# Ledger of designs, part 13: miniprotein binders against q89ai5

Target 1, 221 residues: q89ai5
Amino acid sequence: MLKTILAFDTSMSVCSISLLHKNRKYNIQKECRNNHTLYLLPMIHEILKKNHVSLNEINIIATSKGPGSFSGVRIALAVAQGISLGLNLPHVISLSTILIMAEQVWNNHKISKVLAIITVNKTSVYWIQYSRNFHGLWIKKSKAIILNLSKALEKILSLKKQWALVGNGWDKFPKNILKKIFITNITFPNSKYIISLISANSIYQKKEVLHKIIPIYLNER

## First folded at step 7 (miniprotein)

Design c11
Fold by ESMFold2-Fast, scan of step 7:
Structure c11 (fold): chain B 221 residues (1-221), chain A 84 residues (1-84)
Amino acid sequence: as target 1 above (221 residues)
Amino acid sequence: SDELQRLADRVEELKQMIEQLLQRIAKGTDPEIQDEIRQLAQLIRDLLQELQRLGSPDLTTLASEVEILKALIEALQWALRAQS
């Protein structure tokens, strides 16, 4: 009953690929900036070759669906679509970039309350909060919203409990304002934690036809 | 510009051709599909070369979209070859 999972993410500046095969996990990542199209397929080929796994042994393809850059989110989805269709795999798993980073917080720090702040532009950030229950399910504690920096600052000052911060938006606020927040330095998703989510709760194993996946973009084209 | 609109239209046509190909592959592969993939790959290369030759900053978004289509077609071709 062992499943082989190929997971990858290109939603931000880092390209990461992970492979679960015969209960062994492999991971590679590279800072790609805006060159994801140059690196993603070669890196997938590399992780498979190094670990003696043929592409046709893949049972499940998993990727992120954002929030992230317009081209970054779409390159991962495009490659997932090409591979899944060519292998005659009917569906793929797509997970939120935020949940991937949140699961990294849980794995590294055992903190269940995560706040994501991600830069949209010079004056705006993406804001969302999640809390992990004892079944490994991440429950949304606030709606996803785009906030200007002054509104985000007001929300930070009103936080009553300690939250772990993920995303690159941390550097938009004075350090003294962030004293109530645990800064994790997790600013991009790692595909390794896609596999962790899939293993943590069956809800993350739901597969979708790619045309029904609604990607989340932080910037327009 | 008129040229920008012409290139945008060509990208949209290419996207539609690829979408139709993907729908056909979902129903099953045949010998014609391999030829169509090669033709689409060539159209993608031709369009990228034209966009690169023009070298305009206004074309950066279109070039990015075509590069994503290239990655999709290359991934598809690789997976189909592995399936045999």
Scores: ipSAE 0.794, ipTM 0.906, lowest interface PAE 0.4, mean pLDDT 86

Design c5
Fold by ESMFold2-Fast, scan of step 7:
Order: C-alpha cells, then sequence, then structure tokens
Structure c5 (fold): chain B 221 residues (1-221), chain A 84 residues (1-84)
C-alpha cells in the first residue's frame, strides 16, 4: 500500500505540490514564471500546514526530472535532496515531465496514445511519443528528438488517429494540420499526476539516489 | 573580470563546503550540525545579497546557482529540525 507521499514539480512555468496522506489527496499550484525558488518551499509549508501533516510523516518524496528549464528542474531536485537527506530518506522518486502530462491525458480522456511537442525555440520543438498499456505502463513509441518545424509537420501528417497532443508546441502548427490529432489543454505537468503514476504501476515507485538522477533540460547552460 | 572570478570562486567554495556537510549528515547528525547549517545558510544569503546589490547581467547565472544552493540548505535545515 502507498505511504505518505510529497510530490512537486517546477520544471515549467507552474509550481505544483501534491500530498497523499491517509488515502487523501491534496494539491496546490501557482504560476511561478521563473520564480520557482521564491515559491516552492513556502508552498510545501502551506500544503502541509493546511492539511495538518508534519514533515516527519512523509515517507516518499517524488519530483519531476524534466524535460524543462535548467533552473526549474534543478530547484525541484535541490529541494528534494534537502528534505530527503534531512528526513533520513535515502532515495527519491523522479519521473519524466512528459509521463506526468501523459498520465493526465489518460485520467481526463482515457486516451492511451500521447504525443508531446514542446517549444525549444522559434524554429524547433521537442518531440516524443508514448503509448500506455493495460498495466498502466507508458512505453516510448519514438525516441525524444529535437525537430525543425518542417520535419515536425511531416511527422504530424503521418500520424494515425487517436493521438492526444500535450505541450505548448501546439501553437506552432496550422489548425488544419492539427485536425488529425486531439489537442489537449495540457501544456505543463501537474504534480497530482505524479501520484497517479505511482498508483498506476509499481515501476513508477522505483526510488533513486539523487546523484544518479539525470535531469533533462530543454535549454543547455 | 577579477570580480567575476572572485565571486565564482566563492560559489565553488560554498559548493564544496555544502557537499562535505551533506556527506557528514548522510553518515549521521550531531548537535553541532544545526549551527554549521545556520552559518552556511547565512554565508549563502550574504553572497546572494552581494550578487543582487551588484545587479550585473553577467552575474545572472551565478545568482541562479546561489539561489539553488540556498533552497537546498533551507530545505535541509527545515527537515532536520522536523526530525529532532
Amino acid sequence: as target 1 above (221 residues)
Amino acid sequence: SDELQRLADRVEELKQKIEQLLQRIAKGTDPEIQDEIRQLAQLIRDLLQELQRLGSPDLTTLASEVEILLALIEALQWALRAQS
């Protein structure tokens, strides 16, 4: 059975925190716009205090590891490291930003094929495809790649029906091209779907030592 | 510049001190560790304040690194107090 879980994400423009405690789920989020360091710890304090949970009761810390902004991904990992070490929790759970958004698609729409397109710059996007099996496991259907818009358009035109699009890259393409796919409103991860993933399949409960987590950045330092 | 290098060296020194502290805590904590964390947190805050006071665009990356170090040490300090 699942223990008390503190989950959070700062990989994009939104800070989100979720708490699973005694089979009850709590969530808060705030648009942070590169002010993740200002908001993350206060929001964690807020969700714990409001729900009468002490930091000592946390058994598992879970966070995203990107893809996302360099500073955003690193702040979540730094806070996870600080809390986990201070609580004597030697390992944390780290999940892909894309998988968090994909699980939201499954929860909201019951669509098992998800395409993520995320803006890298004016002429290129990050592209990855996942398919969810009956056991709740998301399987890569294409490697993560950075594509010029022209190549991305060709790939969109070749897609079969039943793909749902996540990420902010949707606005780079003409609407008539996108008629072949389901455009979602999901453009950033929400930490509550970290808890959903952990509940869906035991593979997402795998804990890692922080120094073995390889973060994924959209922009290099 | 000499100033940028001096500030970068101070950040690197703080990173090394923090890494040593984290390794010590992983092996076990003692009563003195809380005071050492408080002192490190203050050194990080002082450096961040100095970087903000200088207000140079060239220091933006360095200031971001210092903010991440501060978040780590403040999270650690909070968690250690919760355990005691």
Scores: ipSAE 0.786, ipTM 0.911, lowest interface PAE 0.4, mean pLDDT 85

Design c6
Fold by ESMFold2-Fast, scan of step 7:
Structure c6 (fold): chain B 221 residues (1-221), chain A 84 residues (1-84)
Amino acid sequence: as target 1 above (221 residues)
Amino acid sequence: SDELQRLADRVEELKQKIEQLLQRIAKGTDPEIQDEIRQLAQLIRDLLQELQRLGSPDLTTLASEIEILKALIEALQWALRAQS
């Protein structure tokens, strides 16, 4: 009754692939920058070969849908579509990049309040807050917005509760201002936490056809 | 400019052909699909080589589109082969 899950992410500078097979988890990652197409398929081959799993044993394909770079998000979705169609798997799981990083915070630190700040451009950041309930569901505590650095700084200073920070936007602010938040150093998603989310709550097991997946791009305005 | 427009038109035609292929595969695979995938994979390689030859800054978005289509077709070809 156990399902084999292939999960991967290319939404930021790192390519990560994870495999759940017979209750064993495997993970590989590589700094790819803008060369995601060079690395993604070879890394999927590698994780399958090293663990003696054939592609046709995969039951579930899972990937991120952003926020992330335009090309990076679309490459992961394209590979997910190709594999799923070729294996006659009609639907895939797609999860927010933010939730993948938030689940890593929970797994590593047991902190349930996560603030994501991700660099959009030189003067703007993507801002969203999530809180995890005891059922493993991450609930939005603020709507996703793009903020100028000045407005983001005001919001950081007004925080009343302890938040863990994910994303690369931390480096846009002076360190003394960041004393109000826990800096996690989690700046990109790791696909093994896609598997963690799927295990944590059934809502993350919902599958969708790819043309109905709404990708989130950091540089799309 | 004229050469760039011709490349953009060929990429749009490639996208249409791939979309039609994906729709047919969703309804069921047949032996002709494998040949069509090989032809599309070759067309993608040819388009990438032509982009490299032209070397224009205006081509970065087009190159990204082709790389995404390449990843899709290569993944599809691999998965179909695994089912055989």
Scores: ipSAE 0.768, ipTM 0.893, lowest interface PAE 0.4, mean pLDDT 86

Design c7
Fold by ESMFold2-Fast, scan of step 7:
Structure c7 (fold): chain B 221 residues (1-221), chain A 84 residues (1-84)
Amino acid sequence: as target 1 above (221 residues)
Amino acid sequence: SDELQRLADRIEELKQKIEQLLQRIAKGTDPEIQDEIRQLAQLIRDLLQELQRLGSPDLTTLASEVEILKALIEALQWALRAQS
C-alpha cells in the first residue's frame, strides 16, 4: 500500500503544494504575497485534478507551522484542519519552515550545516542554526532568537565553520562579511521538501492533533 | 468606534461557533451539521462583503481572520463531500 501525501506551505510570500502518489511527486507553487487565502484551496484542487487523484485518496496531510507570517502560517493550518477533519484523518504532520529550507540545502548541495536568517523588521532578524546528522535528523545548534543587525553581524563574524545560509536576511549584510557563509538563494520554503523530510527520517512522520501544534510567528500584530 | 468593537465581537462569536461545530463533527456528521456548515459559510461571505464595503485599513486584521475561517469551512465542506 503506497501512502498518498498532500503537503503545502503558505508561511511566507510563496504558496506551494506537493502531492506524493504511487511514488510520483508533483509540485506547484505561486508567488501569493498576502493573498494565500485566494490561492491555496484552488491550487490543491488543481494538483489533485491534473494528476487524477481524488481528495479521499489522501492518507497523510503535512504542512509547515512557521516561522512565518501570522496569517500565512494560520491559513495552512486552517486548511489542513478542514481537510483532515472532513476526511476523518485525526492527525496531521507539521514541520518547521526552517527545516523545510534546510532539507532543500541538503538535497541540492549536500551541505549539513544550515544557518537561517529571516527579516523580522528593518532592524532585526530571526536567527537559528541546524546541523543534519547521519540519520537525516536536523539537530538545533543554536537557540531561535531575534537579533538586532549589529548583534547578528557579530555572530556572523564569529562563525568558525562554513554554513549554508537560507532566508531573506542575507541582504542585510555586506558581501565581504559573508565570506564564511554559502548563500543558497533559498529564501522561501518549498512544500516538496516536506515530503523529502518525511522520507529522510521517521521522526518527521510524527502526527499531531491540530490544537497541539504550536505555530511560530515572525510578526506580532 | 463601537462599530469596530461590534465587528470584532461578531467575529469572535463566529470563531466560537466554528470551534463547537468542529468538535461535533469529530463525533460524526448528519444533515443538521451540514445545514449549520452552509449557514456559517454564508455568514462568512456576508461578513467579508461588509468588511470590504467599509473599506478601512483598520479592518485588514479582522478581514484576514474571516478569510482564514472561510478557508477552513470551504476545505471542510470539500472534504465532507468527498466522503459521501
Scores: ipSAE 0.785, ipTM 0.900, lowest interface PAE 0.4, mean pLDDT 86

Design c8
Fold by ESMFold2-Fast, scan of step 7:
Structure c8 (fold): chain B 221 residues (1-221), chain A 84 residues (1-84)
Amino acid sequence: as target 1 above (221 residues)
Amino acid sequence: SDELQRLADRVEELKQKIEQLLQRIAKGTDPEIQDEIRQLAQLIRDLLQELQRLGSPDLTTLLSEVEILKALIEALQWALRAQS
């Protein structure tokens, strides 16, 4: 009846793993910076061992697909591929890091309008806006775009409705300019909210084969 | 530059071998496939050690690529053992 879900994210500086087993939720996270390959598998071993869950009891694997660092996004997908194939679970759930952070905003603050600003480099940020409807679905309210800081500032100043800000790009702007923005301090996704999304709407339960997942990178090679 | 290209070619060949192995595993596993996984795991470790020994900044991207392949194969080995 109840499915066991293993969820994890390595798309940014933090590695996070969550386990849903027999209606109980477990989470661990670690500041990994660029050492995700060192920490991810040991952390999955840890969460399973501490909670007396065997790897073969996992029914669903869920991960983020970015936007995030090139290596970070790929390590999570690679581990998901290895585990899923070895367990004969050919389909996985992959969700946007933005939606994971947005669901945390909804869970913690009940705010349905979320703006993500994520640092790309010294002079540019990734920009996207989402709004959550009454069915728990997050709808894009802007195109995903890379903006220089001057253009991003102009867009902030033109906002006519209250938005909650996620992502590490908040520190690129003076706080007095962010009058219409609620700064959440949510700067990285937490895999706990992957499970929250899956529970909120059946659309987030869609599984696909790993080679069909299109990852989103903040910095192209 | 020739050495860098040689290492890049080895990483690309390793990726292709792993991709082919993953496609075969999707159709079922046998002792021959398990032997090949062990061999690829060793090749990954050997290449990773060589890249780390050289320690050049020019190799950072290749090092990252091999580390990702290592994580994939280790995750696969763990999951296959959990099933047996």
Scores: ipSAE 0.811, ipTM 0.917, lowest interface PAE 0.3, mean pLDDT 87

Design c9
Fold by ESMFold2-Fast, scan of step 7:
Structure c9 (fold): chain B 221 residues (1-221), chain A 84 residues (1-84)
Amino acid sequence: as target 1 above (221 residues)
Amino acid sequence: SDELQRLADRVEELKQKIEQLLQRIAKGTDPEIQDEIRQLVQLIRDLLQELQRLGSPDLTTLASEVEILKALIEALQWALRAQS
């Protein structure tokens, strides 16, 4: 009855793989830095073998689509494309890296307002805000935008409610400026929260044709 | 450089061959697919070995592209074997 889901993420410095099989959840992660291509497929082999699941038992492939590094986002999508095409599963689930981190905030802290700040370069950050409703849907509260540090600082100072901060951009600002922000220390996504999102609301179960997935990169290449 | 352009051209040719293979598999698997995959695996190995031998910082982007294509083809080969 229950679908077998293989989920993975390589959009940041960590490779994470999760498996949902017969109502049991498995998760492995490894700090891969820039070596995602070296680790991803071996880790998928590992989680399947350790849990006695054959590749052909997988019903759904789920990945992140960024925002993230150019190579990191592309490796996850490439592996998802290879596996899904070979298994005759032409559709995959692809979710925002931000939503994966936001769902971790909800699961761990029950905070429904999440601000993501991710470093783009020395002087710029990626900024987006989400709010979770009681149906488990994350609603965008600001457009995704690249801001210089001065503009980001102005926006932080104008916040009227407590926001939970995800992403590595927290270290760009003095601690006294962050008084209205809960710093979560969540700086990369964990694929187990892809499964959590899929379970939380049917909107996250929408499948895309692989060539229609538009990745989000933090840098130009 | 002339050598860098030749390597870039070989990577583009590899990408085109892989895109064609993916289109064919999407329409249905035929007996020639497995032989084509073996040929692509060898081409990828040859390119990576040559890029590694040269060891130039100018080749980092090309090496990254080929590593991603390697992961795609290896994942595809594994999944096709699981279905055979």
Scores: ipSAE 0.795, ipTM 0.910, lowest interface PAE 0.3, mean pLDDT 86

Design k7
Fold by ESMFold2-Fast, scan of step 7:
Structure k7 (fold): chain B 221 residues (1-221), chain A 84 residues (1-84)
Amino acid sequence: as target 1 above (221 residues)
Amino acid sequence: SDELQRLADRVEELKQKIEQLLQRIAKGTDPEIQDEIRQLAQLIRDLLQELQRLGSPDLTTLASEVEILKALIEALQWALRAQS
């Protein structure tokens, strides 16, 4: 009936932990940069202790699988694997970093069309578009692709509908070009929206064994 | 360097041992599990100490790999203790 969910994300520079327990949500986050391994476990201890929840009360472990930094994506998966196996919960929920940010857009603004632009390097961005249906499912509206800035600009200018922009790539384009796009200032995922996704549609409740989860890295693409 | 390759080989061996342990845990309770975890935790500590002593920028990727394995084993130990 009622599930206790521990969710966390370390795919980018921010480490975030969220707990759903007895229909109450708790959340903490910290700027960690490349030190996620130093902070993740202590933050999980903190959120559980502060809210009087024992680790063994957790029913579901959920995390992001990228796109994100190589080490960041892997630390979250490693901790999820360790906790899940130790609690005899051999399967975890893993969700796209993009969908986590997209669900934040929906929760905060009720906008169903989200464009993610994330910096890959000085001249390239990661580009993907999603649209949310009334059942809470995010449907891919473009392939995930790495574009040079010139091609990304052409695609922005060709957009026919209002899109909300997530990711840190927005700052690579002139402000005048971005006036037709809603800039959300959502540049990193927050684990509380993993819980929001899980609540929104049963497809996000699908659990996998960790060795079958394929991480997405921004620099590999 | 030969030293870098030796350390890389040790990290890969450690990864393989951890993967084998995780597969056993997934298949069911094993009486030897606690001893295997202690041995792996010690190997992780030893390897991190050696990487820290060397202090080379070339070892940053390997150190990151070992820190991730450390987090996995520490998370596993914590969860197993919570169950007992």
Scores: ipSAE 0.772, ipTM 0.896, lowest interface PAE 0.4, mean pLDDT 86

Design l1
Fold by ESMFold2-Fast, scan of step 7:
Structure l1 (fold): chain B 221 residues (1-221), chain A 83 residues (1-83)
Amino acid sequence: as target 1 above (221 residues)
Amino acid sequence: SDELQRLADRVEELKQKIEQLLQRIAKGDPEIQDEIRQLAQLIRDLLQELQRLGSPDLTTLASEVEILKALIEALQWALRAQS
């Protein structure tokens, strides 16, 4: 009954592809490091072939738009653009990497308050906080900012309620400082939670033409 | 580096040609097959040249061209699926 969705993410070190077809979900992932361009298209071929789905049966293409590495975010968008144009699909779904990880926290732990800390460089982290409402919508509870470690530490110490931590930035802080934070070990997004977000709230079903998508990069120019 | 600048200019030209192709496809232009083949060949030629040179300084540029390769390959695959 549901539309066929092809979802993928390459924004961090792991490539993940998910397929929703006839109410069945399929998922594959691979540690790609910086070789996303080598792995993404073959993995999409693999998931389609293995499940006997032809490319032209895809109704919706969904991907992440970052935050992530410069090349990683761009490879997913480039492949989404090529497939969407070739299939004459007018629009794609593009979701925040943070929301994909946050939805995994909700699915696995039923925690509605998520803090993302992602390493930018040796002295700086990307920081954003979200809270999930009863309708499955993730609402920003802070601005997305790049903080030096000292300011990030001050913000952690000021947290009054239990937050679930996603992202690889957890290892930049002493374990005792993180007592008010639940460390999830979710350090990269999994594309299957793109499908989870799409199912959770209609706002995540909104599609855009690719030239209107603004990618978010972690790397300094 | 004059050589690095020349390669960067060629990649920028390739990006512009690909952008023009994508706009033509979006408008429903049926006369795109030869242009797609030409761009795919330019990508192969440029990647071969970057590999031949083998310099660490070319890593970012090679990555850019690999992304364009993925875009064109994805496009070709999808166009064939429509047929």
Scores: ipSAE 0.778, ipTM 0.898, lowest interface PAE 0.4, mean pLDDT 86

Design l2
Fold by ESMFold2-Fast, scan of step 7:
Structure l2 (fold): chain B 221 residues (1-221), chain A 84 residues (1-84)
Amino acid sequence: as target 1 above (221 residues)
Amino acid sequence: SDELQRLADRVEELKQKIEQLLQRIAKGISPEIQDEIRQLAQLIRDLLQELQRLGSPDLTTLASEVEILKALIEALQWALRAQS
């Protein structure tokens, strides 16, 4: 019997839910802004009802753990905890928001080098780089760091290979500075790429006990 | 303010009770635990209504915290009902 996966993300402005059931994939998303608590559970009800899947048929719960907004990351984890405990599924899959966006780049463009730049405030961005190997594993190529715009600009100018850019930080830089960067317009994760990651490499199938999941928040200091 | 601190303390106490309950649920569910879940769900609703009734911008962070707890408990109750 093939495993049924319920995946969802609320780490940024969009709420997305995905369902894998009997090798069929379903996805819904909604622009929720700061109202994730209002939309998440109803959207999970909707995707299950629409596809005639009962909650008790779920074998795996998967979610993002950030980086993202403090409240957004926490709502997805809270709902994952509630469902998992109630279904007697003590382990969940939690994946980086950046890797979810990176896997979308790979699926859409077949680009293996991804730079994430996410706005922290008016003068600072979150910066991280990943490279995907032939086995579908994303390898961190830089430490996650908060950079002032001037330092970020210097790093962009030093890039030797074409990178695909994810995150909303792209609009902080002049167009001519971004010549070696492919701007993807991927600024938030979509939960369907959680399922893509899980399918791409067994390392993304690692399950954590709920109380050991460490969320990642955007912060300046 | 004293009122804000009292509300913050109530939210923190509620979080701690929920954390302890979740750890106990992992070891098995009993009628007593189900009663505690119902009581916590009601306390969450009551506190959220009180925070919303007060309507202060200073309370938006606390209201958000309580809404997250509400989502957790509602998800838990839904999953428990689906199991039986």
Scores: ipSAE 0.788, ipTM 0.908, lowest interface PAE 0.4, mean pLDDT 86

Design l3
Fold by ESMFold2-Fast, scan of step 7:
Structure l3 (fold): chain B 221 residues (1-221), chain A 84 residues (1-84)
Amino acid sequence: as target 1 above (221 residues)
Amino acid sequence: SDELQRLADRVEELKQKIEQLLQRIALGTDPEIQDEIRQLAQLIRDLLQELQRLGSPDLTTLASEVEILKALIEALQWALRAQS
């Protein structure tokens, strides 16, 4: 691949930046909590400087579009918008936070069936299931839905052992119920798996004009 | 509160000005646009400092919105300088 890709994510508590340049991959991440705006631009500057890549060498900007916190998702999109407009790159790649975590499961464990459970509030979780095909495409195996804990428990009880769990929602369920699924401890996305997705299937290379990107939020504010 | 509403109105005006500027940049850049970016960057810093100075929990959401606008404009300025 001859394209230089800058990828980043701030949708949860971790800021992560990745750079693909001349077939070499670089990655940095930091626990940013609620201070994403203080860290994101400095981290992008750091990864470029450390690897002797100038900002104007970037061909593609890629980011997550959620699900995630309202401010976290918006910060990554805002920075992507600023850089893309300034570099005259009118299109950005935006990928689901869930798919980024799912691709990490595939890369690390070679498990093709992923269940994401993410905490929304004390009594509800975000639920979605994906299966990866031979061509590297993640196919939706359930609707994306917010479930109360009792309905989520019923769905877990109906699952076969082939599922790997991502997201922080695992801690809301009895451990004996979770024995039926593989708990990955992957609870936030890492931008290096944005690059992995882009490399895995051309469908993840689709670019959107910035104003057509529809972010996914776990909360309003 | 009256003060909160005035600050919210100022943030909304700032957002509208930035949206208009971004539309103009999409059509091309010139020295006038670069001056406007510099002015908006300063307005953002001034407003953010005022919100932080006030330090009210009621202003947390507005401060976050302004910080996002700050990140957008700073990223834009950096990228434009890299092009020149």
Scores: ipSAE 0.788, ipTM 0.906, lowest interface PAE 0.4, mean pLDDT 86

Design l4
Fold by ESMFold2-Fast, scan of step 7:
Structure l4 (fold): chain B 221 residues (1-221), chain A 85 residues (1-85)
Amino acid sequence: as target 1 above (221 residues)
Amino acid sequence: SDELQRLADRVEELKQKIEQLLQRIAKNPDDPEIQDEIRQLAQLIRDLLQELQRLGSPDLTTLASEVEILKALIEALQWALRAQS
């Protein structure tokens, strides 16, 4: 009757795994830094074992596709590919790291306008804006761009409405400049909000063939 | 360096072999040769990681990360195939 969903994210410094099985949600997370390859598969094993769910009961595999670190984004996609292919589940759900954080904002604060600022290097940030409609769909309100801090500051000053800020880029700007922005302190995604997105709107239930998933990296080196 | 290029070429070869295996599994998941090929690829991955660790150069960190990702893919695949049987 109810679908079993395995969701996970390794796009940033935290490894998170969530399981939805028979209307019960379970979540585990671990600060992994750059050791995601060491922790991801054992953590998936752990969440399944503790909840008495066998791997072959999984109906849907969902993961993030970035933006995030080069290795972090790729480890989640690689594990998703291996599990899905081995279980004969040819398609996976792959969601933006930004949308996962945005849905956390909605769940925790009921704010529908989210700005993501993520540190790329000492002088540059990744910038994107989303707005959630009443159907639970997040609509892109700006192109994803990499900005130097000066240009990002100009864009912040030009914002017309209250935005909730996600990502670790918040600390690059003086607090007096952020007056129209709600600083959420959400700086990494949690896989439980992948499940929240899937439940919120059918568009997030669309599966992609693994070969056609285009990862988004913060560092392209 | 020449040694770095040699190792990079071996990793690229490994990636191609894995991609070919994934395509074969997608087309015929019941192919009895698949499990033997997975074992061979897993061994190649272990051998390559051991060599990269023995060399211990900072220049090899990215390459080692690439191989660790391939290891995770193959281990996940092997686990899932066993769960299906």
Scores: ipSAE 0.802, ipTM 0.916, lowest interface PAE 0.4, mean pLDDT 87

Design l5
Fold by ESMFold2-Fast, scan of step 7:
Structure l5 (fold): chain B 221 residues (1-221), chain A 85 residues (1-85)
Amino acid sequence: as target 1 above (221 residues)
Amino acid sequence: SDELQRLADRVEELKQKIEQLLQRIAKGKLSPEIQDEIRQLAQLIRDLLQELQRLGSPDLTTLASEVEILKALIEALQWALRAQS
């Protein structure tokens, strides 16, 4: 029997839910702004109802763990915890929002080198680089760092090979400085690429108990 | 302020009660008493959110979002438990 996967992401301004059921894929997304709690559960109910799938038919729950906003990342994890516990599914899959966006780049453009730049505040960005190998595994090519804009600019100018840029940080730099970078316009993750990652390599199928998932937040308090 | 601290303390107590409840459910305990406790916690969450919204202070926005996260967790749990029955 083929497994039914419910995947969702609320780490950025968009809520997205995806369902894999009997080899069919379904996806919905909505601009949620700061009201992720208002929209997530109704959207999960909607995708299940529209596709005639009962909640108890779900075999696997998959979600993002950030990087993202403090409340956004925690909403997805909280809903995943509630559903998993109520369905007696003790483990969930949790994936980086960066990897979700990176897999979209691979699916759409077949580019294996991805740079993520995400706005943290007016003067700082989150920076991480990944490269996809032949086996579908994304390998870190830099540590995840929060950089001020001048340091980020220096790193962009020092890049030796073409990278595809994901995240909303692209607008902080002049277009002529970004000529070595392919701007993808992918600025938030889409949960359908969680399913793509799970299909691409078995390492993305590892399940953890929720209390062992370490969330990644962009907002400092 | 003292009032902000009192509200923060109430939210922290709610979090602890919910965490303890989730641990009991994870151990396979789903008695009528636990079902009633879930309903009581859901109501306490709604009441606290209504109070925070009524006060309407920008200083309470972070606290309100914390309680909304707890609301989403408990509602998701209730829905999944009903689906299993």
Scores: ipSAE 0.805, ipTM 0.914, lowest interface PAE 0.3, mean pLDDT 87

